# VH-VL binders against Laminin subunit gamma-3 (Lamc3), part 15

Target 1, 177 residues: Laminin subunit gamma-3 (Lamc3), of Mus musculus (Mouse) (q9r0b6r508to684)
Amino acid sequence: HIRSDFRHGAGGWQIRSMGVSKRPLQWSQSGLLLGLRGGEELSAPKKFLGDQRLSYGQPVILTLQVPPGGSPPPIQLRLEGAGLALSLRPSSLPSPQDTRQPRRVQLQFLLQETSEEAESPLPTFHFQRLLSNLTALSIWTSGQGPGHSGQVLLCEVQLTSAWPQRELAPPASWVET
Short names: E, the ipSAE of ESMFold2; O, the ipSAE of OpenDDE; V2, 0.75 times the mean of E and O plus 0.25 times the DockQ between their complexes.

## First folded at step 12 (VH-VL; framework fv_oberotatug)

Design j03 (at its last look DockQ between E and O 0.10; V2 from the best seeds 0.00; counts 0 for: pae E 10.9 > 2, placed apart)
Fold by OpenDDE, look of step 12:
Structure j03 (fold): chain C 177 residues (1-177), chain A 124 residues (1-124), chain B 107 residues (1-107)
Amino acid sequence: as target 1 above (177 residues)
Amino acid sequence: EVQLVESGGGLVKPGGSLRLSCAASGFTFSNAWMSWVRQAPGKGLEWVGRIKSKTDGGTTDYAAPVQGRFTISRDDSKNTLYLQMNSLKTEDTAVYYCTTDEFDSLTVYYFDYWGQGTLVTVSS
Amino acid sequence: DVQMTQSPSSLSASVGDRVTITCRASQSISSYLSWYQQRPGKAPNLLIYAASDLQSGVPSRFSGSGSGTDFTLTISTLQPEDFATYYCQQSYSTPWTFGQGTKVEIK
């Protein structure tokens, strides 16, 4: 797996804030602060890029810390590679939980073809081409969502590989051990 | 209020050079991605190129017709975007607009604000 | 490159008319489509982004629809200030490309 846990810094992630809400990336040991106003783009560092075909069909997992009574804002992933671009929506949304305490929720984005945003899905071979030469991976949020009464943090980003780490040797060169 | 003011346009001979400037105000320029878009007289719009913010690497992309001849740069300390145009051709004649580029939550790229434009005429 | 083709190239309409402009992409561009308005002698202004999202400050008589390859800009009730040239623009892949424009003229 390739992972950013933001324990020691922003880990090479970059931010672009939209509109009047332009701001620099704000990092803490708790994670990256997501904007509550306006849209934002978080661009993944180089370690997430390149040949990521082994992650086909596997989830990109975002771990968010959500304030009491809050919900994650709308988030999408954008993939770019081989002259192609694709946006992914969460494959599953977190179940309602206790709203009295801050909570961590995980959003999963399956790295597979999708037809939700387009008239027709990207052909598999094109999607494979995209993954084979991933030049950009970015997290996009509108900055608007229900329950934004406090700070929303991005705590972790994980790109999942197809094989369990411990059962196979050797792992792919991009897999962090 | 966002303001973009282009300058530097004028008459130049084929093969000549010209540098356009775009003075920006009303927003945090250093965080903005910027583009140049041109429009030949009586014609449509044509994207020329873009420059990302320094934080995002400051990289540039260009349309094929200007690749290798035009260079986009920025001076964040002056809130100014530049377009250096070399080896100018008659087909480069156009009004040149600078734009602020934005994204929505669906990663749709669009040109949010536009300057008034500056006319570049390449003629012998 | 993705080619954008608008239809019609020009049209004549009267104040109060419903106006429809179409834009077709040479390949699927999902919803990565924006619409701009350019009045004579002026710079373009953003109207619609993401195929259907109305830019702040733009009158509600403007609307966008479509996905994939076929898109539509609609002006429900044409106003005097709407006589202009309209452009679609794809942002699916670089280079960004525009349609050739549709001029809306007074009848």
Scores: ipSAE 0.025, ipTM 0.598, lowest interface PAE 4.9, mean pLDDT 87
Fold by ESMFold2, look of step 12:
Structure j03 (fold): chain C 177 residues (1-177), chain A 124 residues (1-124), chain B 107 residues (1-107)
Amino acid sequence: as target 1 above (177 residues)
Amino acid sequence: EVQLVESGGGLVKPGGSLRLSCAASGFTFSNAWMSWVRQAPGKGLEWVGRIKSKTDGGTTDYAAPVQGRFTISRDDSKNTLYLQMNSLKTEDTAVYYCTTDEFDSLTVYYFDYWGQGTLVTVSS
Amino acid sequence: DVQMTQSPSSLSASVGDRVTITCRASQSISSYLSWYQQRPGKAPNLLIYAASDLQSGVPSRFSGSGSGTDFTLTISTLQPEDFATYYCQQSYSTPWTFGQGTKVEIK
């Protein structure tokens, strides 16, 4: 897994925008402030980039802190790689039953064609090519939406891999119950 | 109260042009995504195209039958959506509706507010 | 493009009847489906989005179900104001497409 948990800093994440002045991220041990302006995205550091084919068919997981009376905002995960670009929509959200309390919410973005944003699906075969040389991974959110409210914090980003890190556990440990 | 009022419909000959307007009120128009949907007399609904808010990129997208002939634009200072229709065909005869294009946190798009429509008739 | 097929194309029903309208997509669209009501001579209005979520102000006698390719709109106890044409619409991929409609007429 590749992870940013933001307990010790912004983790190399930056505001990315089209040609405008750089704006610093607001960071705390509770997370990054997810208060983007028009044309801005949160851009991931290099550890999320490069050859990420082991994450095909696996989720990118965002953990959010949602304030009382709010809902998670509309969020897309945007990917660029191998000269291609696409946007993903979340696969699921918990249905809130009590919004008067602060809460943690996880959004999952499956790295598969079935999660592509309806406006920009890629042809078959191109998703895995994009992941073979990922050059950008970004979080976009709209300023509109049914659940828009307050300040939402991004507490963790995890890129899931189907395979362990290069130093695999010994094969014998994998047969234990 | 959200209101959408279309205008500019009328009779036009094939090959002609017409511009529709949609006056919006009761919501923050400049942050809304907007669509045009049409309905031929006695027929079903057909999506024509969409324009995003400027803050979300301001881009347009169109259904294939109107691509290259129709242009959607907006004037946020006047809270007005426009549809420029060129090279009109008899198949373009329809009531044209202006609608808000909304989405939830799962990026499920839907049309939550509709105008009452304006009739465009393309006939020799 | 995703094609949406509604059935039946029309039906006759009485006040108090349970009415079921079916919508089938030409490919899986997950839950990216909405339902609209259009009364004669009026603009459509949204009933249901995300396959099953009621729009604000819509009576609870309306319900939606399904995912993937097969979806259902149900009116549990038909009221006089429910005589209208109903449309499904997919928002899985552009172009957004509608079913051809189901006209619910008074018997």
Scores: ipSAE 0.006, ipTM 0.573, lowest interface PAE 10.9, mean pLDDT 80
ESMFold2 (binder alone), look of step 12: mean pLDDT 90; pTM 0.924

## First folded at step 14 (VH-VL; framework fv_oberotatug)

Design m02 (at its last look DockQ between E and O 0.04; V2 from the best seeds 0.00; counts 0 for: pae E 8.1 > 2, placed apart)
Fold by OpenDDE, look of step 14:
Structure m02 (fold): chain C 177 residues (1-177), chain A 125 residues (1-125), chain B 107 residues (1-107)
Amino acid sequence: as target 1 above (177 residues)
Amino acid sequence: EVQLVESGGGLVKPGGSLRLSCAASGFTFSDAWMSWVRQAPGKGLEWVGRIYSKTDGGTTDYAAPVQGRFTISRDDSKNTLYLQMNSLKTEDTAVYYCTTGEYDILTGYYYFDYWGQGTLVTVSS
Amino acid sequence: DVQMTQSPSSLSASVGDRVTITCRASQSISSYLSWYQQRPGKAPNLLIYAASSLESGVPSRFSGSGSGTDFTLTISTLQPEDFATYYCQQSSDTPYTFGQGTKVEIK
């Protein structure tokens, strides 16, 4: 697995926003602070990139901390590679919990081409090409709105892999070489 | 604090040219989509055009009445937005506002969250 | 182009009144609708975006509602500083277009 837990820094993540709501990436040991207004793009560091074919069909898991009574903002995961791009929506929704205290929720994004949450599903071959040379992995978020109280934090990002040690693992049988 | 300060307005004859500037501060200008909106005296608001950030392509869009005559550009090193107005017409007379455009990349919502004080352009013979 | 029509074009009201302004789009614009306030001799100020989201710093007496083609701006309790012209604006498609404005005057 490839993971950012943000315990020791922003871990190479970068932020981009459109408009005046631009802000530097705000890190704490609790996570990265997500913006209140506008849309933001959080770009994953290099360790998430490259040949990620071993993560085919596996989830990317985002762990968020939401304030009391709050919910995670709309989030999409964008993949780019080999001249191709794909946006994924969460395959699972967080369950309602105690609204009196902050809570952690997980959003899962399955790395597959055949998903109803994907705007433009790719043929398997093209999706494999994309994963084989992943040049960008980014989290796209909508603003929470100025009327929302509390903070939403990105606490962890985990890319699940079929093998713990990607560099030592043989290619899966479904991986084209 | 976000500030937008327009300049360059004035009196010009029909067929003439004028270049407006908008000095921006208080935010990362290079990442911002910017727009011009004008308001004829005693009239409503009219969108003139928009320019994307360089990262988002830096392309421009214009309202039909100014298409081919007006050009929006930006100098990110100077935090300045420009509006080059050529072949000016009397109906171009208006207060021209520089605006920031907030954009939600997921929803596509776009709105003008900050406005300058405006600069008056008067086209008259 | 998407045409935005506000109603009424003008209205008279008193401090403390509830004021409602309507904006209709010539076609569905989903929630791509913003409201602006312009005081005499001043630049417009954003009040509402995304049809119902209150801009930071804007008093809570302002609210927006609606989706599709019909939208409403409401001032729950009119204050002296609220006498101004209000504009709706769609960002669903270019060119971005504004309503003709609604002038809120003192009765």
Scores: ipSAE 0.572, ipTM 0.817, lowest interface PAE 0.8, mean pLDDT 90
Fold by ESMFold2, look of step 14:
Structure m02 (fold): chain C 177 residues (1-177), chain A 125 residues (1-125), chain B 107 residues (1-107)
Amino acid sequence: as target 1 above (177 residues)
Amino acid sequence: EVQLVESGGGLVKPGGSLRLSCAASGFTFSDAWMSWVRQAPGKGLEWVGRIYSKTDGGTTDYAAPVQGRFTISRDDSKNTLYLQMNSLKTEDTAVYYCTTGEYDILTGYYYFDYWGQGTLVTVSS
Amino acid sequence: DVQMTQSPSSLSASVGDRVTITCRASQSISSYLSWYQQRPGKAPNLLIYAASSLESGVPSRFSGSGSGTDFTLTISTLQPEDFATYYCQQSSDTPYTFGQGTKVEIK
């Protein structure tokens, strides 16, 4: 699996502005602040990109810390690759909880056509093609208002692979002469 | 400058009712978590209850001795916090303070950073 | 409920003295502890949050330390305006309980 946990910094994550972004990326050893204003996204570092076909049908898992009495805001996972772009909704949501303290929850995005919000249809097998050369992986949230319920920490991002030992498998370059 | 002004205290008989108000200024009231804290004469501080901002769900929670008898509400258009006290007991005699609650999502800490001057409620025969 | 126990209940000190007040929680509260000062006839005011962070405008002679169950408020060089009652308060879980208070008086 490919993972960011933010214990030692922002892990190469950056705010990706679609216009003007004025806020610096805020982090602590507990995570990154997901308080994005409209027109910006939080973009993943290179280790999440490239050929990720082994993650097809597997989840991207976000671990969030939410404030007391709050729920995660609406979040989309946005993907670009092989000249294509698409957005995903969470494949499962945490149960509502009435809490007196901050809590950690997980939000899963299954990398599969059933999770798409595609209102502009894409070619057959587009998801597999996109994952063959993933050029961007981004987190967008609609949490844009004041108050604590629109502000959450991103504590961990995990890209799940169907091939858990692929760091031990020969890369394509080992097929050379 | 942040200012919180309580009003509505007075003398009531056991079993009676009273409504306290807290007028707020100098900050964005609609974003704030608000609490009531009381202090019996010559005694220490006791938390009474809290109301979240509307953005954070607007829900309330209460200390056990007042649960079911006291109701916290807010009117964001008037920047005013309320405490409705029903079925009052002599043990409810105290100065009642309204407070602002602050929560820092990056650190997870919660504390009361501003306090009113208090209003006295006396419950006696 | 989390119980907060302060020690001592009162103390006498002179201007210029170093004063130390302790607070113990009945279970771990991490660093979810605040200290308040209350002068006679006045509302409390916040001194320290998150166990050790000074509130804006609080003099640097005040400091806080501790985590878990044991916490300390220290006044390094006591001033005339510091004669007051001090309360600790936990914010780990509701109800947000206070210690019983420590009265600092002129010796």
Scores: ipSAE 0.014, ipTM 0.529, lowest interface PAE 7.7, mean pLDDT 79
ESMFold2 (binder alone), look of step 14: mean pLDDT 91; pTM 0.931
ESMFold2, look of step 15: ipSAE 0.012; ipTM 0.541
ESMFold2 (binder alone), look of step 15: mean pLDDT 90; pTM 0.925
OpenDDE, look of step 15: ipSAE 0.208; ipTM 0.733

Design m03 (at its last look DockQ between E and O 0.05; V2 from the best seeds 0.00; counts 0 for: pae E 14.7 > 2, placed apart)
Fold by ESMFold2, look of step 14:
Structure m03 (fold): chain C 177 residues (1-177), chain A 125 residues (1-125), chain B 107 residues (1-107)
Amino acid sequence: as target 1 above (177 residues)
Amino acid sequence: EVQLVESGGGLVKPGGSLRLSCAASGFTFSDAWMSWVRQAPGKGLEWVGRIDSKTDGGTTDYAAPVQGRFTISRDDSKNTLYLQMNSLKTEDTAVYYCTTGEYDFLTGYYYFDYWGQGTLVTVSS
Amino acid sequence: DVQMTQSPSSLSASVGDRVTITCRASQSISSYLSWYQQRPGKAPNLLIYAASSLESGVPSRFSGSGSGTDFTLTISTLQPEDFATYYCQQSYDTPYTFGQGTKVEIK
């Protein structure tokens, strides 16, 4: 897994804007402030980029801290790679949080075409092609500032990888290191 | 130097309308969230409403007593904030302050570190 | 809406006194609380944001503390220019409500 937890810094994440805004990124041991202005996005560092085909069919997991009575804002995950671009919405409902982490919410973004036709190789080819050379991974939100959704912190970003299981058949050959 | 100057206050009968202006200088107005705060004579402060920057969607939010009667708008080309007040009531009598503040990016707090001198609106028959 | 209750509503003090003003929120507001000073006939000035952080140029005799529902503004050694009305304000959720104010008067 590739992970940013922000306990010791902003983890290389940056605010990217199409405007002239030069706002510094805000972080704390509790997380990264997700209060983005319109036209701003939160861009991931290089460790999330490059060849990420092992994450196909796996989630990107965002752990958020929302204030009491608040909810996570609408969040989209933007991916760019191999000349392609796409946006993802959360693929699952939030799961329960550990009781020692009150009001934490997890959003999952499945890196898959989801519900696509099984015999439609084009959507699979495009998604996996994008992941073969990922050049940007960004978080985009709407409803910025404390009055829209309260003070929302990004506590962790995890890119999940799948590892193929070694299949043993008699007799088996062992792979050299 | 940040400056906020309100204008347009005056005497109005109940049911009337007024438009307040706030001329801003010394900061990037187009990036700023702007608020109106009022103070009735001899009373405390009351937040009236806010308008986000255009970049943040230009969304407005209002206190319940003024919802549907007051409209906040901005003209970024003139660095000017407006408050349109319709269907005025005697309880709207107050000094109206234009205010803004820096967004503290470490904490995400929004607070009002710059205030105008206020303009008086009197609603009486 | 979050209600903010200040205590006391007024107080009399002498130059050099230690002054304490409290503010209670009707629900937890974490540290989303600011303190303002208003002199007669003037616009308010920000003193403290985020419950305990001093605004630039504010004298160190001012301090803020608290989180959750209970907050305190302290003036350690009252000066002649500190006779004013003080307001707390929450910025946790709209409407951004103020306390009713505490007037600090000279004895």
Scores: ipSAE 0.000, ipTM 0.480, lowest interface PAE 14.7, mean pLDDT 77
Fold by OpenDDE, look of step 14:
Structure m03 (fold): chain C 177 residues (1-177), chain A 125 residues (1-125), chain B 107 residues (1-107)
Amino acid sequence: as target 1 above (177 residues)
Amino acid sequence: EVQLVESGGGLVKPGGSLRLSCAASGFTFSDAWMSWVRQAPGKGLEWVGRIDSKTDGGTTDYAAPVQGRFTISRDDSKNTLYLQMNSLKTEDTAVYYCTTGEYDFLTGYYYFDYWGQGTLVTVSS
Amino acid sequence: DVQMTQSPSSLSASVGDRVTITCRASQSISSYLSWYQQRPGKAPNLLIYAASSLESGVPSRFSGSGSGTDFTLTISTLQPEDFATYYCQQSYDTPYTFGQGTKVEIK
């Protein structure tokens, strides 16, 4: 697995805000603070990129901390590579919970041919080509809005691999073991 | 602090041309969707057009009354938005406002969160 | 095009009054509705976006509600600086269109 747990910093993640809502990436040991307004793009560091074919059909898991009574904002995962791009929606959404405490929720994005930008799935060959040369992985988030009683944090990003990385002769330099 | 300063307004004859500029500061201009909104004297607000960020394609969209006559462009290196107005008509007389357009790509919400002071364009024979 | 109709076109009120302005869209625009305030001789200011989200820095006496075709801007307790013209604006589809405006005047 390739993971960012944000324990020691932003881990190379970068943020782009659309419009005047531009803000610096805010990191804490609890995670990355998601914005309240506008659309934001969080770009994954290099360790998530390159040949990711071993993650075909596997989930990218985002762990979020949401405030009491809150829910994750709309989030999409965007993949780019080999001149192709796909946008993925979460395969499952967490159920609303009536709690007075902050909670952690997980969003899963299956790395598959389906895309929100196309009426039909990407041909498998092309999707494999994209994964073999992943040049960008980004999290696209919507603004939380001023009505939220608390803040939403991105606590962890995990790219799941079907195979143990140790079994691969020699792992790419970008793979953290 | 976000600042938008329009310039280039003035008196022009029908059929003439004029180019408005909007100098932006206090934010990352290259990331911003920008719009022009105009207001005829004593009248309401009318959207003129918008331009996306380069990252989002740099596409433009215009209101029907100005389609084919007006062109919106941007120079990100100069933090400047432009409105080229050709074949001007008397009904184009208005204060023209430069605005930042906050866009949420997931929800589709779009609103004008910051406005310049406006520049007056008067089209008269 | 989506037509936006505000009501009333003008109203007179006193400081401390509760003021309600309505905006109706010619078709459903979901919650793609913003409200702006324009004081005389000034540029408009954003008050509300997404039908009910209060813009940062805007006093809490302002609130927005509604969805679909009918929307409402409410000023709970009118202040002297609130005498202005208010506009609704839809962002559901291009061209973006504004209501004709509602002028709030001193009684």
Scores: ipSAE 0.312, ipTM 0.769, lowest interface PAE 1.2, mean pLDDT 89
ESMFold2 (binder alone), look of step 14: mean pLDDT 90; pTM 0.921

Design m04 (at its last look DockQ between E and O 0.03; V2 from the best seeds 0.00; counts 0 for: pae E 14.7 > 2, placed apart)
Fold by OpenDDE, look of step 14:
Structure m04 (fold): chain C 177 residues (1-177), chain A 125 residues (1-125), chain B 107 residues (1-107)
Amino acid sequence: as target 1 above (177 residues)
Amino acid sequence: EVQLVESGGGLVKPGGSLRLSCAASGFTFSDAWMSWVRQAPGKGLEWVGRIDSKTDGGTTDYAAPVQGRFTISRDDSKNTLYLQMNSLKTEDTAVYYCTTGEYDIWTGYYYFDYWGQGTLVTVSS
Amino acid sequence: DVQMTQSPSSLSASVGDRVTITCRASQSISSYLSWYQQRPGKAPNLLIYAASSLESGVPSRFSGSGSGTDFTLTISTLQPEDFATYYCQQSYDTPYTFGQGTKVEIK
């Protein structure tokens, strides 16, 4: 797995605010502060990039801390590579919980061919091309959401791999070679 | 600090042309959706038109009253928004405001978060 | 086009008063509604966006509520600087349209 837990810094993540309002990336040991206006793009550091074919079909897991009474803002995961781009939505919504206290919620994004930007799934071959040379992985947050009362934090980002150590494992059988 | 400074307003005869400029600073202009909003003397606000960022297509939309007569454009290298007004009518008389737009590409929300002080356009014979 | 109708067109109030302005859309606009304040001789300023989100720097005495067709701007405790004209604006569909405005005057 490749992980950012933000315990020791922003870990190379960068932020781009959409629209007029710009803000620097705000980090604490609790996580990265997500914006509540206009939408933002959080770009993953290079350790998440490159050949990520072993993560095919595996989830990218975002752990968020939401304020009392809040919910995670709309979030999409954008992948770019080999001249292709996909935007993924969470595979599932977080389960309802007690909203009286801040809580942690996990959003999972399955790395698969389906894209919210396309009417049809990306052909597997092209998706694997994308994963084989992932040049960008970014979290796109909406500037609006039901949880805009208080701060929403990105506490962890985890890219799941079919193998614990990709360098020591052969490519998965579903990887086209 | 975000600043929007309109210029180019003035007196013009009906049928004439005028080009307004809006000098922007304090933000990444190229990323911003920009709009023109006008206000006739003693009247309310009226949206004139919008231009997207280049990354979002750079498309323009116009209100019906100005469609075909007004053209919005931008020069990102100069951080400047333009409003070319042709075939001006007396009812085009207004203070013209340059506005930025915060937008959410997922929800589609768009609102005018920053306004210039406006430039007066008077169309009169 | 979506028509926005504000009520009232004008009102008189005193400092300290609770002021409520309503805006009705001719069709559902979800939460695509913003509120602006325009002081005499000045450019408009954004107060509320997305129906209920307070713009940064705007005093907390301002609040917005509503969804669909009916929206409300509330000033909990009117201040001297709040005497102005207020406009709602929908961004649900182009052309973007404003309400006709509500002038808040000194009683």
Scores: ipSAE 0.092, ipTM 0.711, lowest interface PAE 2.2, mean pLDDT 89
Fold by ESMFold2, look of step 14:
Structure m04 (fold): chain C 177 residues (1-177), chain A 125 residues (1-125), chain B 107 residues (1-107)
Amino acid sequence: as target 1 above (177 residues)
Amino acid sequence: EVQLVESGGGLVKPGGSLRLSCAASGFTFSDAWMSWVRQAPGKGLEWVGRIDSKTDGGTTDYAAPVQGRFTISRDDSKNTLYLQMNSLKTEDTAVYYCTTGEYDIWTGYYYFDYWGQGTLVTVSS
Amino acid sequence: DVQMTQSPSSLSASVGDRVTITCRASQSISSYLSWYQQRPGKAPNLLIYAASSLESGVPSRFSGSGSGTDFTLTISTLQPEDFATYYCQQSYDTPYTFGQGTKVEIK
């Protein structure tokens, strides 16, 4: 699994904009402020990029901290790679409405065709080709300024890999008694 | 100066309906989370429910005894909070207070810093 | 639901006395606790939020302490205007339950 947990800063994440200027991320010890302006995205660092075919059919998991009574804004996960671009919608959401204290919630974006935002005439097996050379992974929100229901923090991003546990067994280093 | 003024209380028979109003002034009503709190005569305080601001989705939440019978709504153009009470029971007899709470953005604490004077609802045969 | 239990239910005290009121939650509520004062025939007023933070305009003789399940409101030197009923309230989880109240009366 590949992770950013933001305990010690922005973890290489940057704001990407349609314009030429890049503004600094707003962050706290608890995470990144998810208050993007129009045309802005949070772009992932290099460790999330490259050949990520082992993540096909696996989720990207965003852990958010949402204020009491609030909800996260609409979030898309945008992927670019191998000359292709696509957007994903969340494949699962927990309900944030059971309490009146800040809650951590997870959004999952399953990396497969069923999660795509809109149907388009794409090449066969486009998702696997995109993942063979992922050049951008970005978090985008639309139609909302910072602090819509209070401030939502991005606390962790995890890219899940389909590595079976048994493939990773180390050799024994013991000696007979 | 923040003011909250409740009205619409009165005597009603069990099974009846009543609508309370709370006129608000002195703050930006459209940004506020609003709550109703009640107090039966000689008894303690009981939270009834809440409605968040429209920018936070306008979501309501209710205490179990009133769930499905009471409806909280707001009219931001009139700075007015409402409580529609249906299927009233004798245990709903109380003074009903309109409150507004500040939400501390970083800690998530929610507390009621402004209260109205209350309006009495009596449910009896 | 989180249940809030106050002790005592009532007490008698004189001006100048130190008064202590306790509040216990049925489960940990961290510091999501507030204290309110209600004079007879009046609406409640906020005294303390976040277990120990004094609301602006509230006299410094009021203080709050505790976290988790056990909380205390203290009035260091009781004044004539402090004869009232006091309520704790948790804001950890809905419903935002109150304690049953503690009436502070003149001895």
Scores: ipSAE 0.000, ipTM 0.460, lowest interface PAE 14.7, mean pLDDT 78
ESMFold2 (binder alone), look of step 14: mean pLDDT 90; pTM 0.928

